# Designs tried in a protein design chat: VHH binders against q9p7j3. Part 154

Target 1, 174 residues: q9p7j3
Amino acid sequence: MILPLFPETQVHVFVYENVSNCAAIHEQLISQNPIYDYAFLDAATILYKKQVYSAIIRALEDRRDEQMKTKTIHSEVILSLSPKTEISSAFRQFSMTKKSKNIVVVKIDSKLTEEEEFERLDKLVEGNRVEFSDEELQKLIDFKVLKKNYKLDPSTLENPLASILSSIALRGYS

## First folded at step 11 (VHH)

Design y89 (framework vhh_6qgx_2)
Fold by ESMFold2-Fast, scan of step 11:
Structure y89 (fold): chain B 174 residues (1-174), chain A 122 residues (1-122)
Amino acid sequence: as target 1 above (174 residues)
Amino acid sequence: QVQLVESGGGLVQAGGSLRLSCAASGRTFSDYTMAWFRRAPGKEREFVAAITWSGDSTFYTDSVKGRFTISRDHAKNTVSLQMNSLRPEDTAVYYCAAESYDFATPSEYDYWGQGTRVTVSA
């Protein structure tokens, strides 16, 4: 996929449900295995495709402007999902854990097609691929987690998407 | 200055035990994942064990599972590696490392110690 504001950047987003090997994936991330160079998110934290794309766009803007706060573009995507500029807090809020069952995987600067990345990820992730769509994400979200992460209350429930996107846009000033 | 200092290395015979300790100074590491890596002469650095900031979950490389135990003391800002049933192939310099994220990307450890040498004789 090509983003209008970043036409030279290849972006792929994958969703897996019923993943049984999150602990093994965590072990590979801890051990610095470069084969696992993706951002692994807990699907319980993602409600909309636009939520993920907004975080990706913000991370790419920060890279373009030489304002990244983390060491990798994938880490910057995770930070960009958070309304705060605290790296540890963002990872605590959005990253996959060893107990996660549904995950969203982001790849930026891929040299492979979406189909080739699927073939690679299917060998690393023991779960079922589902479409990256609002419908599928809504089956995996945990609304209590979402409300806590974005500080949603009754006054913001009328349009959670707009509130979430605004929080991502304002993360530089929390 | 942030510093990690390892201790407890030495010479031990195969089948023996050693306990390595890592003391952190200059800041509190309660929100950090702590790990042990090792490097044998002429080889690349290898992951050994880690203990996460979130609930002290532990991870081990396959060759040490059941033999090594990682633990931490948050109040003393230390992490330890208990090494049992040591083998000649465990001979290496052991490094303590700290990382502030809970691994949604491949780990980039921010702080490293100077290492402590472990020699296991046949």
Scores: ipSAE 0.269, ipTM 0.638, lowest interface PAE 3.3, mean pLDDT 85

Design y9 (framework vhh_6qgx_2)
Fold by ESMFold2-Fast, scan of step 11:
Structure y9 (fold): chain B 174 residues (1-174), chain A 122 residues (1-122)
Amino acid sequence: as target 1 above (174 residues)
Amino acid sequence: QVQLVESGGGLVQAGGSLRLSCAASGRTFSDHTMAWFRRAPGKEREFVAAITWSGDSTFYTDSVKGRFTISRDHAKNTVSLQMNSLRPEDTAVYYCAAESYDFGTPSEYDYWGQGTRVTVSA
């Protein structure tokens, strides 16, 4: 995908369901294996494509403006999903864990085509690849997790998109 | 400021054991994933083992699985590496490292000790 404000930046987003090897992936992340240079999100936290895009755009804006709070663009994407600027909290709220079953994987600045990234990731992730679409994401979301992460009240839960996007865009000001 | 101080390195014969310790000051273990890395002469620094801040989960590089055990003592604010069945190829300087967050991306280790030397003779 090409973003209008960042046309030179290659962005790929992948969704996997029924992943059986999250513990093995986590081990590779802990050991700093460079092959795993992606942002791995728990799909239980993602409801809309626009939610992921907004976090990516915010992270790219922070990199452009030399205002990143983390060391890498992928870490900045995870932080940017959170309505707060506290890094440890954002990672606990949105990152894949050893217990995750469904994941969203983001790659920024890929030197590979989307097809090549699919071939690479399919070797790293033991799960079923599904379309990155609102319909597929809605099958994987945990609304209790979403409510807690964005501090949504019952009235907002019926149509949370605007609240979520506002939280991402205004991170640190609410 | 977090400070890490390693101890326990030395000379040992192949098949022997050593226990490395790392004492952390300035912060408690509850906020840190703690890890051991090593650098052998003429080689890059490599990951050896880690213990997470959450649930004390442990991870090991393949060459040390079953031989090394990482553990921590919250009360003493220390992390230890028990090294059994040592091999000449385990000869290296061993470093203690800490990070504040993990999971979703390759881990970033921001705090490092000075290292402790381990020599394994044939």
Scores: ipSAE 0.528, ipTM 0.797, lowest interface PAE 1.2, mean pLDDT 86

Design y90 (framework vhh_6qgx_2)
Fold by ESMFold2-Fast, scan of step 11:
Structure y90 (fold): chain B 174 residues (1-174), chain A 122 residues (1-122)
Amino acid sequence: as target 1 above (174 residues)
Amino acid sequence: QVQLVESGGGLVQAGGSLRLSCAASGRTFSDYTMAWFRRAPGKEREFVAAITWSGDSTFYTDSVKGRFTISRDHAKNTVSLQMNSLRPEDTAVYYCAAESYDFSTPSEYDYWGQGTRVTVSA
């Protein structure tokens, strides 16, 4: 995909359901295996494509402005999903865990085509790939997790898109 | 703000044991994932073992599974690596490292110690 403000930046987003090897993937991330250089998110935390795009845009803006708080662009995407600036809190809220069943995987600055990334990632993730679409994401979301992460009240929970996007864009300014 | 100091390295014969310790200072030690890395002469740094801030889950590289045990003492702000059945291939400088969040990327650790040397003779 092409982002209007970052047309030179290659971005790929993949969604997997019924993943059986999250514990093995988590072990590879802790041991710093460079083959796993992606942002691995728990799909229970993602409701909209625009939510992911907003976090990516915020991370790219922070990289452009030399204001990243984390060491990699992929870590910065995870931080940017959080309405708070605390790194450990953001990772607790949005990251894949060994208990995750469905995941969203983000790759930025890939040297590979989308199809090549798909082939590589399919070897790492033991699950079923589904379309990165609002329809598919809504099947995987946990509304209790979403409400807690973004501090949504009952009225905003029925149509949370604007609140979520505002939380991501205005993080650290509110 | 977080400082790490390793100790316990030395010379040991193959089949022997050593216990490495890492003393950490910092307000949020209990919120840190702690790890041991090593670098053998002429080689790149490699992961050895980690203990997570979230529930003290432990992870090991395949070559040390069953031989090394990582543990943490929150009261003393110390992480330890018990190394049993040592092999000449375990000869390296061992580094303690700390990270303030669980990895969802192959991220770098925030803080590193100076290292402690382990030599295993045949």
Scores: ipSAE 0.295, ipTM 0.670, lowest interface PAE 3.2, mean pLDDT 85

Design y91 (framework vhh_6qgx_2)
Fold by ESMFold2-Fast, scan of step 11:
Structure y91 (fold): chain B 174 residues (1-174), chain A 122 residues (1-122)
Amino acid sequence: as target 1 above (174 residues)
Amino acid sequence: QVQLVESGGGLVQAGGSLRLSCAASGRTFSDYTMAWFRRAPGKEREFVAAITWSGDSTFYTDSVKGRFTISRDHAKNTVSLQMNSLRPEDTAVYYCAAESYDFGAPSEYDYWGQGTRVTVSA
């Protein structure tokens, strides 16, 4: 995908259901395997495509402005999903864990086409790839997790998009 | 300020055992993933084992599974690597490393020790 403010930056987002090897992927991330250079999110925390795009845009803005709080752009995407700037909380809230079943995978600065990334990721992730769409994400979300992560009251849970996007865009402000 | 110091390296015969320890100073690492890496002569640095900040989950590279055990003492701010059934191929400088919460993307360890040498003779 092409982002208006970052037209030279290649961005790809993938969704996998029923992933059986999250523990193995986590081990590869901990061991610094360069083949796994992606951001791996728990799909239980993602409700909308715009939620992921907003976090990506925020991360790219922070990189452009030399204001990244983490060491890599993929880590910055994970942080940018959080309504707060506290790094440890963001990673606990949004990262894939060894127990995750459904994941969202983000690639920034890919030298590969989307099709080539699909071929590569399908070999790394033991699960079923599904469309990156609001409808598919809605099937994987955990509303209790979403409510806790974004501090949503019951009334906003019926239509949380504006609240989520505002939280991401205004992260770090009072 | 912050420092990781490895100890316990040395010379050992094949089939022997060594226990490496890593002591952290300058801050506590109870909230950090702690790992051991090694670099053999003429080779690149490779991952050996890790213990996570959450629930002390452990991970090992295939070549050491069943032979090495990583453990942590949160109160003493230390991580240890018990190495059993050592092989000449385990000869390397062993490094302790620590990182905070980088689990959704490849880990970039924030802190590294300067290493302790392990030599396993044939």
Scores: ipSAE 0.474, ipTM 0.748, lowest interface PAE 1.5, mean pLDDT 85

Design y92 (framework vhh_6qgx_2)
Fold by ESMFold2-Fast, scan of step 11:
Structure y92 (fold): chain B 174 residues (1-174), chain A 122 residues (1-122)
Amino acid sequence: as target 1 above (174 residues)
Amino acid sequence: QVQLVESGGGLVQAGGSLRLSCAASGRTFSDYTMAWFRRAPGKEREFVAAITWSGDSTFYTDSVKGRFTISRDHAKNTVSLQMNSLRPEDTAVYYCAAESYDFGSPSEYDYWGQGTRVTVSA
């Protein structure tokens, strides 16, 4: 995929359900295995494609402006999902855990085609790949988690898109 | 302003034991994943062991599994590496490392100590 504000940046997003090896993936992330250079998100935290795209755009803007708070673009994507700039909090709120069952995986600046990344990730993730679509994401979301992460009240929870996007755009200023 | 200071290195004979300690200063220790890395002369730095901020989960490189044990003392703000059944190939400078965020991407380890030297004689 090509983003209008960053047309030269290759972006791929993958969704996996029923993942059985999150603990093994976590071990690879802890040991800094470069093969696992992706952003691994818990799908329980993601409701819309636009939510992921907004975080990616914010991370790319921060990289362009030399204002990244983390050392890698993939870490910056995770941070950018959070309404606050606190790195530890953002990772606790949005990252996959050893207990995660469904995940969203983001790759920025891929040297591979989308098809080649699919083949590579399918070997690393033991789960079922599904379409990156609002329909599929809505099957995996945990609304209790979403409400907590974005501090949504009951009235906004029925149509949370604008509130989520505003939270991402105004990160650090609210 | 987070600082890591290693101690406990030294010279030991093969089959012996050493306990390395890393003292951290700064924010709540429970917010940090702590790790040990090592670098042998003429070689790349390699991962040895880690203990996560959440639930104190432990991870080890295959060559040290069953011989080394990583542990943390939250009250003292320290992480330790108990090294048993030491081999000459364990000879290296051992570095303590810390990061405050975890799981979602390859660990970045924002803070590093200066290292402590371990020499294992045949």
Scores: ipSAE 0.382, ipTM 0.706, lowest interface PAE 1.9, mean pLDDT 85

Design y93 (framework vhh_6qgx_2)
Fold by OpenDDE, second read of step 12:
Structure y93 (fold): chain B 174 residues (1-174), chain A 122 residues (1-122)
Amino acid sequence: as target 1 above (174 residues)
Amino acid sequence: QVQLVESGGGLVQAGGSLRLSCAASGRTFSDYTMAWFRRAPGKEREFVAAITWSGDSTFYTDSVKGRFTISRDHAKNTVSLQMNSLRPEDTAVYYCAAESYDFGVPSEYDYWGQGTRVTVSA
């Protein structure tokens, strides 16, 4: 997929459920294995496609403006999901853990088609691919985690997307 | 909450060896990736070595590769750094660190020890 605001950047997003090897993936990420050059998100923290896309766009904007806070564009995506400026907090909030079962995987600057990228990623992730849609994400979400991550209250729960997007967009401006 | 206590530092001649040890408190030692950092006089703290929570993987800064070895003992809740072929430029205060999340951001560790001083004379 090509984003209109970033025509030179190809992005792919995948969703996996019932992943059995998150611990192994996590270890490879810690070891900075270049084969695992993705953003691995805990699906329990993701409610909308627009949430993911907003984080991607924020990360790409940061890169464009030479304002990235993290080392890689993929880590910047993780940071961009968070309303907090602390990198460690963002990763604890949104990144895949060794105990995760469902994940969202983001690839930025892909040189491959979506299908080719999937074939590559499928060698790394032991789980079932599902559609990247609001319907599927809503089946995987943990609302307790979501509420905590974005400090949602009864007044914002009726339209959580607006609150989430505002948090992403306004990070560091409060 | 995890408390870290380093030991094993001291004065050694160039070419010599030291073994640093870090003792971790608590019952969740296996949940943490462990690392060693160092801060030389007048310099910023820098990453030295890390070992994953499982103990299956290690990685090192380039300047210590082949000379330093990081290991961990889950039974004793300890992390060690075997330092061989020491050089004057290895002189620093060495810190033990622990984190539950690490994706290549050395500055974001959850817990730190008080440090142990290593001095390598020419």
Scores: ipSAE 0.009, ipTM 0.276, lowest interface PAE 9.4, mean pLDDT 90
Fold by ESMFold2-Fast, scan of step 11:
Structure y93 (fold): chain B 174 residues (1-174), chain A 122 residues (1-122)
Amino acid sequence: as target 1 above (174 residues)
Amino acid sequence: QVQLVESGGGLVQAGGSLRLSCAASGRTFSDYTMAWFRRAPGKEREFVAAITWSGDSTFYTDSVKGRFTISRDHAKNTVSLQMNSLRPEDTAVYYCAAESYDFGVPSEYDYWGQGTRVTVSA
């Protein structure tokens, strides 16, 4: 995918369902294995493609403007999904955990083609890869988690896209 | 100023046990993941064990699973590594490390101790 404001930045997003090895992946992340240089999100927290892209764009804007609050672009993507600037809270809300079943994986600044990233990730993730689409994401979302993370009331939960996107854009003041 | 100080290293014979401790000062680490790494002479630093602040989940490298146990005392702001059934290949300098956001990306440890030496003789 090409982002209009960042046309030279290579961005890949992958979705896996029924993942059986999240604990093993988490161990590789904690042990600093460089092969796992991705952002791993719990799909229970993601409802729309635009939600992920908005967080990526915000992270890239913060990197461009030398305003990142975290150490890497991938950690900045996770922070950017949260309506707050509290790093630990954002990671608790959106990151993959040992207990995750479905995940969204983001790669920024890949030195590999999309096909090569698919081949690599399919070896690291023990699950079924599905299309990165609103339709597939809607099968994996947990609306209780979404409501809690974005502080949605019942009326906005029926059509939450605008509220979610504004929360990401206005992070730090909402 | 934040610092991590390791203790408990020493010389032990194969099959023996040691308990390493990491004391943190300058702030509390109740919301941090704490980890132990080691570096043997002439080798790269390698991961040994970690304990996350989220539900106190523990992780171990394969070579120490079943032999080492990591634990945390939030009130004392300390992390311990109980090492049982020690082998000569466990000989290394052991480092305590901490990070504040440990999920979903490769860990970038913010704080490191100076290390404590463990020597296991045959």
Scores: ipSAE 0.550, ipTM 0.810, lowest interface PAE 1.1, mean pLDDT 86

Design y94 (framework vhh_6qgx_2)
Fold by ESMFold2-Fast, scan of step 11:
Structure y94 (fold): chain B 174 residues (1-174), chain A 122 residues (1-122)
Amino acid sequence: as target 1 above (174 residues)
Amino acid sequence: QVQLVESGGGLVQAGGSLRLSCAASGRTFSDYTMAWFRRAPGKEREFVAAITWSGDSTFYTDSVKGRFTISRDHAKNTVSLQMNSLRPEDTAVYYCAAESYDFGGPSEYDYWGQGTRVTVSA
């Protein structure tokens, strides 16, 4: 996929359920294995496709403006999901952990075709791929986690999209 | 003023042992992943070992598994690397690094020491 404001940037998003090897993936991330240069998110934190795209757009805007707070575009996507700019808190809130069971994987600036990225990633992740859609994400979300991460009240939780997108765009200013 | 300071490097004969230590000052690293990297002359920096912020998970590059042990002491704000059965190929400058808790993307290692030299003779 191509974003209108970033036509030279290729973006891929994949969703996996019932992942059994998150601990092994975590090991590769810690060792800085370049094959694992992706953003790995816990699907318990993602409710909408627009939530992920808003974080990607914000990360790309920060890179364009030379205002990234992290060292990689993929880490910047994780940070950009958070309503605050504190890096360690954002990663604790949204990142895959060794105990994660369902994950969302983001790739930006692929040197490979979408098909080649899919083939590679499918070999790295031991789980079942599902469609990146609001319907599938809503099966994997943990509403208690979502409420805590975005500080939603019960009335907002019934239709949280606008609140989540504003939190990503404004990063704790509202 | 945050600093990571390595110590314990030196010259050792093949088959010998060295213990490297990294002392952190200027802030606590209790919620940070701590790691050791090395760089031999003319080569790229290589990952050696890491220990998670909780201290209950350790990671090693294949060439040092079973020979090196990483450990941490939260009270002293230190991380150590015990290197046993050293080989000439282990000759390098060893760097201590600290990473903010970040397991959703490749580790970034926000803080780095200046390095300590290890030379292993035949």
Scores: ipSAE 0.243, ipTM 0.617, lowest interface PAE 3.4, mean pLDDT 84

Design y95 (framework vhh_6qgx_2)
Fold by ESMFold2-Fast, scan of step 11:
Structure y95 (fold): chain B 174 residues (1-174), chain A 122 residues (1-122)
Amino acid sequence: as target 1 above (174 residues)
Amino acid sequence: QVQLVESGGGLVQAGGSLRLSCAASGRTFSDYTMAWFRRAPGKEREFVAAITWSGDSTFYTDSVKGRFTISRDHAKNTVSLQMNSLRPEDTAVYYCAAESYDFGHPSEYDYWGQGTRVTVSA
């Protein structure tokens, strides 16, 4: 994918359902295995493609402006999904855990082609790859998690997109 | 700021045990994933064990699993590595490291101790 504000930045987003090895992936992340240099998100927290892209754009803007609050662009994407600037809360809310079953994986600034990233990542993740689309994401979302993470009122739950995007863009001020 | 100080290293015979401790000053250990790494002479630094800030989940490299146990004492603001059934191959300088977040990407440890030396003789 090409981002209008960052046309030379390579961005790849992958979605996996029924993942059986999240505990093993988490172990690799804790041990600093560089092969696993991706942002691993719990798909229970992601409802729209625009939600992921808005977080990516915010992270890239923060990197460009030397305003990153985390150590890497991938962790900045995770932080940028949160409506608040509290780093620990953001990771607790959006990151993959050992108990995750469906995940969204983001790669920024890859030296590999999208096809090469697909081949590499399919070997690391023991699950079924599905299309990165609103339709597929809506099958994996947990609305209770979404409501809690974005503090959605029952009145906004039927059309939460604008509220979610505003929360990401205006983090701390919404 | 977080400062880490290791202790407990020394010389031990193969099959013996040692307990390493890491004391933190600054923020409490409960906000950090704590890890032990080691570096043997002529080798690169390798991961040994970690304990996460969220729920005290533990992780070990395969070569030490079942022999080493990582634990945290929140009241004393310390993390310990109990090393049993030591082998000559465990000879290394052991480093305590801290990371403030459980990222969905490879951990980047922000804070490192100066290391404590462990020598296991045949």
Scores: ipSAE 0.262, ipTM 0.635, lowest interface PAE 3.6, mean pLDDT 84

Design y96 (framework vhh_6qgx_2)
Fold by ESMFold2-Fast, scan of step 11:
Structure y96 (fold): chain B 174 residues (1-174), chain A 122 residues (1-122)
Amino acid sequence: as target 1 above (174 residues)
Amino acid sequence: QVQLVESGGGLVQAGGSLRLSCAASGRTFSDYTMAWFRRAPGKEREFVAAITWSGDSTFYTDSVKGRFTISRDHAKNTVSLQMNSLRPEDTAVYYCAAESYDFGLPSEYDYWGQGTRVTVSA
């Protein structure tokens, strides 16, 4: 996919459920294996497509402005989901862990088509790919995790979109 | 309750200029990306220009770069599109739109105006 505001940037987002090899993937990420240069997110933390797009756009803006806080655009996406600029905290809050079961995977600047990335990721991820849609994401979210990460009260949990987007948008400005 | 109202459309000769304005009411849009889209006769709706909430960064479709300028006034809750060196192919209905972040994807825009018609004669 091409974003109109960043027309030279290829973006692909994939969702996998019932992933059995998160521990193996996690070890590859810690070892900084370049084959795994993706943003691997725990689906328990993602409620909306707009949440993911907001983080992607913020990361791309920071790259454009030469203000990235992390080493790669993919780690910048993970950081951008957090309302705070502390890198290790953001990774603990949003990134896939060895115990994750469902994941959201983001690829930026792919030289491959979406179909070719599917083929590549299907070799790395042992799980079932599902549609990147609000409906599918809402089956995988953990509202306790969401509440903690964005400091939502119970009434906000009934319609959290604006609060989540504001938190992502105001990171570093508040 | 929330409205975006476009104005400034009309008939203009090729090479002329028009300024479109979009007035927002019912809420402030200081935390929204504001954009202009257009739909030409017989064609799909296409992106024209956007100004982001996160620093007033501006983006344009290739066919209007250097000719159109998008700007906004946060105090007046308005966004404007200055259109210079107009061409017959710029003939379209122009729509103002707002989204809560900087996506630029038509499907992600939360609020839309009803449109204002621009006709550029040869």
Scores: ipSAE 0.005, ipTM 0.187, lowest interface PAE 13.8, mean pLDDT 82

Design y97 (framework vhh_6qgx_2)
Fold by ESMFold2-Fast, scan of step 11:
Structure y97 (fold): chain B 174 residues (1-174), chain A 122 residues (1-122)
Amino acid sequence: as target 1 above (174 residues)
Amino acid sequence: QVQLVESGGGLVQAGGSLRLSCAASGRTFSDYTMAWFRRAPGKEREFVAAITWSGDSTFYTDSVKGRFTISRDHAKNTVSLQMNSLRPEDTAVYYCAAESYDFGTASEYDYWGQGTRVTVSA
């Protein structure tokens, strides 16, 4: 998908289901292995493509404006998914954990083509790659988690897109 | 702000043991992932071991698996590294590090101790 305000920024998003090695990936992240320079999200928290892209756009805007709260663009994407500016809560809410089964992987500023990133990630992630689409994401979402993360009431849960996008865009401005 | 102070380094013979301790002060220590890194003379900083905020998960670099054990004491607000079967290659300055929640990306250790020296003689 196109990013109208950042058309020159290379962005790749990958979705994996039935991942068996999240604990091993987590170990590589904790040890600062540079090969794992991605944002790894728990797919249970992501309902829409627009949700991910809104977080990416917010992170890129904060980088452009020298207002990032975290040290890397990838960690800023994770923070930007949260309706709050509290870093520890955001990462606990949206990040992959060793117990995750389905993940969304984001790469920004890749020096590789999308195809080369596919080849690289398929070697790191032991799972089934699926299309980054609203249809596939809807199969992996946990609505209980989504409701809790975005503070959605029952009426908003019926059609949450606008509320989620507003929460991402307006984080820290209220 | 979190302050980290290491202790327990020293000189030990190959095959011996040392216990390093890291005392944390400031905010709630239990909210942080704690790690040990080391830097040997003329080499890059290397990850050694980590323990997650819950104390449920421990991680080790391959060269120390089975020899080193990381643990924490929530009541004392400390993390410890028990080093057994020490080798000359373990000679390094050992650093305690802490990070806030950031499990979806490569760890960003925001707080570092000053380091404690470990020398293992043949």
Scores: ipSAE 0.355, ipTM 0.696, lowest interface PAE 2.1, mean pLDDT 85

